# VHH binders against DNA primase large subunit PriL (priL): the designs that were tried, part 7

Target 1, 340 residues: DNA primase large subunit PriL (priL), of Thermoplasma acidophilum (q9hjd1)
Amino acid sequence: MILPDRKQILDRELIRRIADTTISGSGHSDGLSEYASIRKAAFAFVESAVLGDQAYSPIENAELAFIVWILAALDENIITARTIIKARDTVEKQLRLVEHYEDLEEFGSRLGIEISVFGEQIGKDHLYRIGVADFATYASRVTGSKYRLSNQIVREGYVYVDEDVMAKVLREAFVSFMFDTLDQIRKEDAIETIKSVLDDLEKIRESYRKAHNVRMIAGKGDASMFPPCMKEIIKNLESGVNVSHMGRLALASFLHKAGYSEDEIVPYFRNAPDFDENITRYQIKHISGEISGTEYTPPKCETMRSNHLCYMDDDPLCHREWMKHPLTYYEVKRRNRKIR
Below, E stands for the ipSAE of ESMFold2; O stands for the ipSAE of OpenDDE; V2 stands for 0.75 times the mean of E and O plus 0.25 times the DockQ between their complexes.

## First folded at step 1 (VHH)

Design r5 (framework vhh_rezetamig_d1; at its last look DockQ between E and O 0.31; V2 from the best seeds 0.00; counts 0 for: pae E 5.5 > 2, grease 27.2 > 24.2)
Fold by ESMFold2, look of step 2:
Structure r5 (fold): chain B 340 residues (1-340), chain A 122 residues (1-122)
Amino acid sequence: as target 1 above (340 residues)
Amino acid sequence: QLQLQESGPGLVKPSETLSLTCTVSGGSISSGGYYWGWIRQPPGKGLEWIGHIYYSGRTYYNPSLENRVTISVDTSKNQFSLKLSSVTAADTAVYYCARETYYDFSGYPDYRGQGTLVTVSS
């Protein structure tokens, strides 16, 4: 289990040893040193986060420590956010699987949070106790009425919550821990410390660019050839049904890559209950990279499915093993009329 | 609950430095997981993201402005600030301070100040 350890993460000499370890060095009887394995796993974790792989990727403290230094050296806002979200999700799954309650209390203690697991309920459900100030700080980041203070049992400065709420609160505290720890590492110090693997850092940047800044599809879009997922989002927006933030970003980025201008994209959102044209145009500029410097590609099919945005239905093209991306669907439909 | 308030001179002379402070109340800027940023809207134009800072000091800036922009934070005062050097009339805008979540890639803030007009004029 990942057990937050800022001192280990900030141990620059340990990080340097991990970075500098050679696979074929004298004295290594197994072909790989422990440090080489940690380094390899850390880079794989960051790359999977960049590529949008939401599958559970177990790592331990040493890998996490090296991941933080990779992020500090890269200094890329989007890569950092995606990687910390993946680490957050790993921690959340660990928290739901803890066998010994003392480990939860230690986890919280390392994050500066008092949390307890007490009480036996009918049906074997446990209650978890957290300070009201910590709950308010971290639950505010979690979407849904279940995570609002007004829906919790509150007694004498404590909030009593179930496993789901406990895991969500602690995962958000872990996110703060990650950002706080990362920010204690100067970019220049990170680059110096892991200079022996800077080529691998550049491979991460290139992987992001390949996955997320693909060439726009030439010409104006042909909506009849849009994948079913985008057609469903469009239908919901046109009928005034609220569409999730992820769904709106998926559509906007898809339309941008399909050759739609800002002026052509905005009308798709006009029937949204909270529509504001200035805000919508700002968000489109951000997605296109005009503001952020990085264009966003719509999520791949795996991510769309995980977020309940996939409307694959019985579409023959969506069911091909190689069909992994809404833009690929659109390109194939436009260029290859043999596939229905 | 959380409130952001801009303060600073409303009039700045060309070639000087525009300086604004955002005071945060009803919450702490050091609670983590958020970026604290600046956005502006020139008259008759759309919103323009300037940049943001994590409370412990890491900054990210709009590439078109980065040579002229400094964003800083003072956690003891629960404040963060913008300095924009070498201003011209093109920098006349309503300036907003803002809080951005770590997971929202649209870049639009979940809390924004009321805005303050800064006019660059001799």
Scores: ipSAE 0.167, ipTM 0.640, lowest interface PAE 5.5, mean pLDDT 81
Fold by OpenDDE, look of step 2:
Structure r5 (fold): chain B 340 residues (1-340), chain A 122 residues (1-122)
Amino acid sequence: as target 1 above (340 residues)
Amino acid sequence: QLQLQESGPGLVKPSETLSLTCTVSGGSISSGGYYWGWIRQPPGKGLEWIGHIYYSGRTYYNPSLENRVTISVDTSKNQFSLKLSSVTAADTAVYYCARETYYDFSGYPDYRGQGTLVTVSS
């Protein structure tokens, strides 16, 4: 289990040792020294995050420390975001797997949050107590009615929650911890400290560029026929940018109406920072009417504008008075292509 | 509930500096995990990300505006500000201040102000 330690993370000497250690054939069964193993794991973690792999991957404290310095040296917001999300999810899973409640208390303590077990420890079902202020700060960042303060037991300045809610709260606290710790490292210092692995950093950058430059081959239809709003949404998704719920809905419903299958739609969302294939497929099924019984259409142009998703710029077709819907745009373009 | 409110002049002359302030209420800027940013929407165009600041003062700017943009934060006042120098007609837009999640760099913030129109005109 990861126990965040800011002092350890900011230990420049430790980081240098990890960075500078050469693979000596004699140390571990696989020929890697402990430091080399840490380095390798850290890079693999960041690389997987860059590629959009948010699957659970256990990490150690020293690995986490080195990851932070990698991020500091790279200084790329999207890479940082993806990596921290992956780390968050890893931590959440670890918190849920804790066998001893003391580990949760210790984890909280490391983050400056006071947590205590409430009641007699009968089995794995324990309630935890957390201060109202801490709960309000971090639970507000979690989506779902279950995590709202109004739905919790509040007594004498404390909130009483189950392990699930506590794990959600603590993962958000961990995110804050990560950003705060990262902010204490200057880019120049990070580069100097891990100068021995600069080539590996460049590889990560290159991987990121490649992953984001991959034009999604639209299965059906020519993206050139898409309205500017949909093109922009696609561009953002491809770049790993967090597109709003409305934007995602607009694109998914547009593609569905344009005749794209679920399998053809899912790839458009793969580069999203929070991409989950199962959730994405569920959402697509929902908008297609498979689950909901109602088929969704993309929003009207007016709705797109009101939600700041309109990118008509100087597009003459968008500026037509009769242009009221993104699908109309697509239909016009499709017709014009058939005539040529 | 977190609220953001833009304030500043609605009219700026060419070559002058646009200055806006965002006042945050119902929450503290001094919280990790969020960026405090500015976005704008020119008439007939989409949203453009200008930049954002961490509560510690670390800034990130749109490369297209980096030389002209300065974002600052005052945690004591629970405010952050935008300065855009050498403005032209192209800088006419509705400006929004926003709270950005740690994974949001697209101009789709979870919280934003109502926006303020800034017109650049002689």
Scores: ipSAE 0.024, ipTM 0.566, lowest interface PAE 3.4, mean pLDDT 85
Fold by ESMFold2-Fast, scan of step 1:
Structure r5 (fold): chain B 340 residues (1-340), chain A 122 residues (1-122)
Amino acid sequence: as target 1 above (340 residues)
Amino acid sequence: QLQLQESGPGLVKPSETLSLTCTVSGGSISSGGYYWGWIRQPPGKGLEWIGHIYYSGRTYYNPSLENRVTISVDTSKNQFSLKLSSVTAADTAVYYCARETYYDFSGYPDYRGQGTLVTVSS
């Protein structure tokens, strides 16, 4: 299990030893050393994250420490974001697999968060107690009504939560720990420290370049007729720029209403930093009404503006007083192309 | 409550440097997991992302603007700033400062200032 340890992660001498005993594309001695195993697992973890593979991948403290130095040496924002998201999800899985509640208490204590179990275990569940300030800081980053302060039991400055809520809070605290720890390492120092594995770093860069350069092709309609707001969202997703949840919902619901199938919509999201194909397909099914029973309606122009997603520029059609909806733009463009 | 407030001159002459400051209150700029950024909206046009900074000073800029943009942070004052050099009339816009997540789970930006109009004219 990963247990946050900033001192271990920032132990430059340890990281150098792990790097220096690494075999990269050459023969190996009889059996791989423990350090070589750590290095291989760390690079595999980063590579899988870069390729959008968010499936559970167990790592321990030593692999995590080396991953941080890989990220510092690469100094590439999207690689960093994808890797930290995968590490976040890995930590959440490990927290949910603990057999003893003391392991969650230890994890929290290493992040400066005081956690204690409250009362007797109810069935297989425990109630955990956490300070309201810590809860508010981290739970606010998790979507869903279950994770809101207003839906928890609050008494005398403490919030009482189940294991699911506690795992989510701790994973978010771990994310803050990762960014803060990474930020303490200078790129030049990281490159010098892991100089012996620069070939493996270049392999990660090449994997990312190949994956990032995949062109998204719409299977239906003509994307040139999309409104500028949707074109901008697509451009940002293709560039690996972070797109808000509302922006992603707007694009997915727009494409669905425009007649795009699930398989035709998924490729538009493949370059997103947090891309996970299973989650993306689930969200598309939810938006289409296949599993929710209610089809999501794409946002109106006014909603796009209030969410900072309107890019009307000098487009005459967007400036018409009757233009109230991105779908209306698309329909007018399609009609005008067929009628001269 | 976290609040962001832009400040700086409302008028800048062509070829000069546009300089804006964002003051953060109700929260710390030294918070991990967040970037602090600038976005702008020219009159009658859509929003354009300019760039963002981590409290350590690590920056990422819009490639179309990167040769003219510098974003800096002062954690002791809980502020971050934008400098845009060699301005032209095309840089006339409402400028917003914002808090941005490195990954998306709640929105982007999750907090934004009210905006400040900067006009480039002689």
Scores: ipSAE 0.000, ipTM 0.342, lowest interface PAE 11.7, mean pLDDT 78
ESMFold2 (binder alone), look of step 2: mean pLDDT 85; pTM 0.877

Design r6 (framework vhh_rezetamig_d1)
Fold by ESMFold2-Fast, scan of step 1:
Structure r6 (fold): chain B 340 residues (1-340), chain A 120 residues (1-120)
Amino acid sequence: as target 1 above (340 residues)
Amino acid sequence: QLQLQESGPGLVKPSETLSLTCTVSGDSISSSSYYWGWIRQPPGKGLEWIGHIYYTGSTYYNPSLENRVTISVDTSKNQFSLKLSSVTAADTAVYYCARLEYGWTSFDPRGQGTLVTVSS
C-alpha cells in the first residue's frame, strides 16, 4: 500500500542512489538489486501512464518517491498530470482493499484528515465520518451527484459517507499531497539528482509524443510563459479536477489567441472528467468563431478575479499597474524570450 | 560566451538530402546538462522542432519527421549536424541550431538561422 511520506519522497540522496544503480544483478549485499527494481518499476509506471494504460499497477512508497523526481525533472504538465492521475487511481484501489481501520486512519492522518468509522468493520455499507471542511475541499473535485454535499448525511460539523465516497475524498487529498510535494522540488535540482537517467526521461517524453501524435513546437507553446491563472487551470484539468465552464472557456480562448490550433488545444482537455472529444472540438470551434461567426475574447484579469480564477499572489509581473489581461502577460514573456 | 553557427547550402533540389552543420564555440558539447538540436520556421508558419541529441549519442526526433531525419554529434570538432532526406518544397524554411537547456522545452541560445530553399 502507498502511504503518504513526504520525508521519504524528499530524500534526495536515496533518489540519487536509485538513479545511479547500473547493475540489475542478484546476490549483492548492499541492496543494489532492490534499487534497480524500484527504478525499473517507477519508469514503467510513468510510461504506462503517458500511454493511457489504466490497469491497476501496484507500487510502493519507494517507487512513488522516485516517480516524483522523474516528474520534477521532466517538468511536462501533461506527463505529470497523467502520472498523478494513475497514482490517484492506484491509491483509490488500495484504499478500497483495506481490511484494518488503523491503515485508513494512518493514511488520512498523513494528509491532515481524521477519519472515524460508524461500524466495527470497513465495508461498502458502513458510514465513515469526516469533517465538513475536509469533505468540501476534496469532494468538490469529484464529478457526479453522489459526491455532492447536498446528497450526504451532515450532522454537527461532520459528513457521513459510504466507502465509495470516502475513497474518492482521500484520493483527491492524495492528489493535492502529490502536487504540493512536487512543487517543493526545483527542476534543476531534480535534473542534477537523476542526471544518470536523463536519456530514459527523454524516451518517456518521446513515447508520449508518438502515442498521442502531438508535435513539439518551440517558441509557440512554452507553458512556462503562461500567466499563473492559465497554469492553474491547466494543472487542474490535467489532474482530472473539474474546472468551471468559465475556466475552460478562459483557457481555450487564451490558447486560440496565442496561436494554438484546435488539434493543439484538445490535448489540454483530454484528462478532464467527462471528456468528450466531439463536444470539446465543438466548443473550441465556437470559441474560435469558426461556427459562431464571432471570435470569443479571452477574459480580462478583472473577469478572472471575479470568477475566482486569478492566482497572481507571488508573480511580480501580475502586480504591475498596466497588467490587465492574461494575453498581455504571455506577450511580454514571449517577447523577452524571442530576443536573440 | 556560447555561440552557435549554422552552415550548409541555401538551395537544395527536391528528392535530395539537406545537410546542415552547427559549430559550437565558447562551450563544450560534451555536457550531461544539455541537449543539442534543430528547429525550423517555414515562411508564414510557427517554429517546428526537428530533433535533438544528447552527448552520449542518444537522438530524439519529431514523429512527423523521424523517418527522414538523422542528427549526429562530433565531439572532437565541437559540432553537430542534421541530415533531412527526400526533401520537398514543404521543407523550405529558416533552420536554426540550438542548445536545449535544463527544461528541454526551450531552445535558447540558438544560432542566427540559415534559409534553405527547396527548388529545382
Scores: ipSAE 0.000, ipTM 0.163, lowest interface PAE 19.9, mean pLDDT 77

Design r7 (framework vhh_rezetamig_d1)
Fold by ESMFold2-Fast, scan of step 1:
Structure r7 (fold): chain B 340 residues (1-340), chain A 121 residues (1-121)
Amino acid sequence: as target 1 above (340 residues)
Amino acid sequence: QLQLQESGPGLVKPSETLSLTCTVSGGSISSSSYSWGWIRQPPGKGLEWIGHIYDSGSTYYNPSLENRVTISVDTSKNQFSLKLSSVTAADTAVYYCARVKYFGELSYDYRGQGTLVTVSS
């Protein structure tokens, strides 16, 4: 389990030993396998985060410490954000697996947060107590009505929360801890400390450049650049108007191909009368090929017309002879906005 | 005209596996745009969704039933099937096969006429 430890993370000489360990190094043979495993896991974690792979990766304090120095040496905001978000989700999963409430008290204590179990202590059916100031600071960063102060039990400056709410609060406090700790490391000091693995840093930069180029081509933009057919579907979903199966499929597959993540696609469907988040997520995974193995292809303009989903009206771009696909419309609009 | 037809035993003994098949005619299961599912209605109660399957074989089951349910698809026969293990009297119901609407949990546009399955010794 990750336990926040700023002194261990900022232990520059420990990080240097992890980076410098080699087979030929005098006195390094006893720790070679351990340090090599830490380095490999840390680089794999950062690489998976920059590629968008948010699958659970179990890491411990040593891997986390080395990850922070990788991020400091790279000094790239997008890589940093994605990696810390992946670490946040890893921590949340680990917090939900603790068997003893004392582990959560220790975790909170290391973040400067006083928490305790209050009420009946029976398995997972117990309430945690946290100060209202700490709750307000971190819970406000979590989306959803369940995490609002008004939906909690408040008594004499303390908020009483269930395990789910406590895990969310602690994960957000951990995010602040990570950014605060990272800010204490200067880029030039990080580069000097892990200079023996600069080649592995360049591999991360190459992975990031490749991922960035794919996104530039597939192109995540904004809804103002969407073709009129997709705008109409969105408008109807937002107003609670019934949208056909083909219309919903068209929008979900269009957004996926446009570079939207599952979490970014789900909100488009929340106002549908039959909305269910778990089923929506499952169907997005099916369309993306994550569980089906085959990515669903968004419908062409001709298919949109035959299903009465085409709203080209007086849009001149839709009337061009070469305009055959909603994604082509989006790509043209996105390109023209960036250039001219 | 798309038509779905359930078939299988009308009587199953407690602790045994309930097995039903749905035959699709007037349309093809080999369509990535629809899923195919099972719904049941116990006597005097409302409809309960069991699960659904895509032509790829990917499934989604009702969490309350997932440990007992298996849905499979045979696109070459244009059929899909339900197996429900360890049945009890509570599983006595009319079972329907259906073409499931996208993003709709208990929503369908075509449904079979239903088949009564009684769990009794």
Scores: ipSAE 0.011, ipTM 0.397, lowest interface PAE 9.0, mean pLDDT 79

Design r8 (framework vhh_rezetamig_d1)
Fold by ESMFold2-Fast, scan of step 1:
Structure r8 (fold): chain B 340 residues (1-340), chain A 121 residues (1-121)
Amino acid sequence: as target 1 above (340 residues)
Amino acid sequence: QLQLQESGPGLVKPSETLSLTCTVSGGSISSRSYYWGWIRQPPGKGLEWIGHIHYSGSTYYNPSLENRVTISVDTSKNQFSLKLSSVTAADTAVYYCATDEIYSWGTFDYRGQGTLVTVSS
C-alpha cells in the first residue's frame, strides 16, 4: 500500500540509483531487477495517465517516489495533474481495501490529519472521527451531497464518518501532499538526477503530443460556427485548464444536440487534467439519454451567464434580443452558410 | 489560509494600459498545483475570465482579449500581474485576481476582494 513518505520520495541518491541501474551494471541480481521493475512501472503509470487510462494500476512507495521525479523533470502541468489524479484514485482503492483501522490512522497521521477510531459508535457504520477543519478543507473537493458537512454527524469539533467518506478525504489530502512534495524538487535537479532516462521522458512527451494531435487532425467542420461560450470551453480544455462540471456538461450536451457522436465528442475532453475515457463515455451516454432515458439539454444563454460561462463580448449575434440559446447561435451560423 | 489581494489604479484613460498586481499570502505562487488568473465583472453583468498563468510561464488567455492581455509571474515577490492594453469604457469592471487548482471542482474558488477599475477620460 502507498503510505505518504516525503523523506523516501526526496531521497535523491535512491532515485539516481533507480534511474542509473542497467542489466550491464554491477550489483546483486535482485537489486538490479527491483530497480528496473520500479523504473518500468513508474514510466508505464505516467504514460497510461497521460493517455487517459485511469484504470487501477497498483503501485508501491518506490514506484510513487520515482514517478514524482519523472513529473518534476517533465514539468508539464497536464501530465502532472493526470498522473496525480491517477495516483489519488489508486490510493482511494487501496484505502478501501485496508483490513486494519490503524492503517487509515497511520495514513492520515503522515498527512498531518487527526484521525481516530472511536469505541462507542455514533451509528453502526460510523467508525472514524476526523477534525472539522481537516474535513472542511478536503471534503469540499468531493462532489455529492453525502460529502457535505451539513450531512455529517458533528460533535465537539469532530466529524464522525464511515469508511467511504474517510477514503475520499484522505485521497484529497494525499493530492495536496503530492503537489507539496513536487514543489520541493527543482526541475534542473530532477533532470540531472534522472538524466540516464531522458529518452524515456521524451517518449512521454511524444505520447502526450500524439494524443493531442489526433483530436486536432480528426475534426469535422462547423467548430468555427460554434458560439463563443462553447469555443472558450474547448480552448480551455485543449490548454489543460480546469473547466467546471457545468462547463463540461454544457459542451458535451451542446455537441450531442449538434449531431456529434460519442466517438466525436470524447476527443474534446482528452486534454482535461482529470480525463478518464471510460468515465467520459459514461457521462456522454448519460447526457445523451442512452443510460438515463432523458436527454440533457444544453443550458440557455441566461444559465451560461449565471454560471460565468458566457463570452459574448462584442459578438453582434450574441447581443440580438432573440438570442436566448447557444444552439440557436449555431443554427443561425450554419444557415447563413449558403451553398448552391 | 490562502489569500489574494489586488492592487493598482482605480482610474485609467481610454487607449492606455491597465496594470494590476495580485499579492499572494498564505501559500507559494511557485506551486505546480495552481493556476493564477484574472476575472472581471462589468457593472450589471456576469463574470468574465481574462486569463491565467502557471508558475512555469505557461499562459492561457480569453481569445476575445488575447491580443490585449499579458499576465506575468514574479516568484521572488509572490505576485502575479495583469496588463490590458488599449482600454475603452467597455473595460470598466471590478477586477478579481483568482487561483484554481489544476483539477479543482470550481472555477477559481480562491479570489481577492476585487478592485473597481473605471475607464474614463
Scores: ipSAE 0.000, ipTM 0.309, lowest interface PAE 13.1, mean pLDDT 78

Design r9 (framework vhh_rezetamig_d1)
Fold by ESMFold2-Fast, scan of step 1:
Structure r9 (fold): chain B 340 residues (1-340), chain A 123 residues (1-123)
Amino acid sequence: as target 1 above (340 residues)
Amino acid sequence: QLQLQESGPGLVKPSETLSLTCTVSGGSISSYSYYWGWIRQPPGKGLEWIGHIYYSGSTYYNPSLENRVTISVDTSKNQFSLKLSSVTAADTAVYYCAAGRDLYYTSPEFDYRGQGTLVTVSS
């Protein structure tokens, strides 16, 4: 089971020893076999995350520590976000498998959260108590009405929650712990510390590039004719730059109105670090009017500008007085291309 | 422990630009997981989100204010700033710099706040 331990994660000399150990093929490596195993599992974990495999993969503190240094050395937004999300989900699963509630209290304590067991139900059903401030900080990041403060028992500065809610809160606190710990490691120090495995780091970057190329959809209007605002959103999604809700909404609604189907739109969002196919499909259905009853209109140029999503540059078409909508840009470009 | 501190003028004349700076200590602004922003509270009213920025430079603004607001980051000074143009008496408020972490969607939720600074717009 993973138990947050910042001192262990930041133990640079331990990380260096793990990095310097080589796997001996069919041979044996004596006391070095544990370090080789840890390094192999850590790289496999990061690679599976960047390939989009979010299936449960059990890791322990030593693997987690080495993963943090891999992320620091790579310094890639999507790789970092996807790996931490996979670690979050791994932690949540491990927390739900806890047989002793003292282990959950220890987990919280290591994150600076004081948890007490208020009452006990049969099996793993316990009623836990957590301070309102800690609950508000972490539960707000969990999607779903069940995890809202208004759906909990609140008395005298404490929130009383079931095991499901507690696991969600602790997983979010763990995410904060991971990013806070990662932020304490300089990229230069990480690269120096794990320099013996730079070849493995480059393999991760190659796997990421191959798996996360946004594919262009054949049979639709040429994407080269998209307005610069939409091209920039696509580029940012590809490069792992966090794209706002408005930017994602703008791209999805634009593609929908341009004749793209739900299955054709989903791939554009696959590279987002927070990508969830069910949520993405739900949002596309809402935009298309399938579940809302009303089709969402893509933002006009004025709205794109006010949200800093407008990239006119020196494009003369964008500077026309009558150019008021990204769809108008696309339609003009498409119409002009049909004329030989 | 992350600490945020506002600085800037307490009085601004109508039609001028309000400029505030937030100094970050106990942590680095060069963090990809954090967003850095501004919220305000006019006298007798609730909190209003102004906008926020990621280390990458991506900005998100309240639609009611976006034509007047600019948020920027200075990583060399570990600071971020707010510029609000064409101010009126309605912009009189306590201004807070704030920070949050979001891996899911861009959200104006903030985990950390400065102490706040009162800005009065008056001739």
Scores: ipSAE 0.000, ipTM 0.293, lowest interface PAE 10.4, mean pLDDT 78

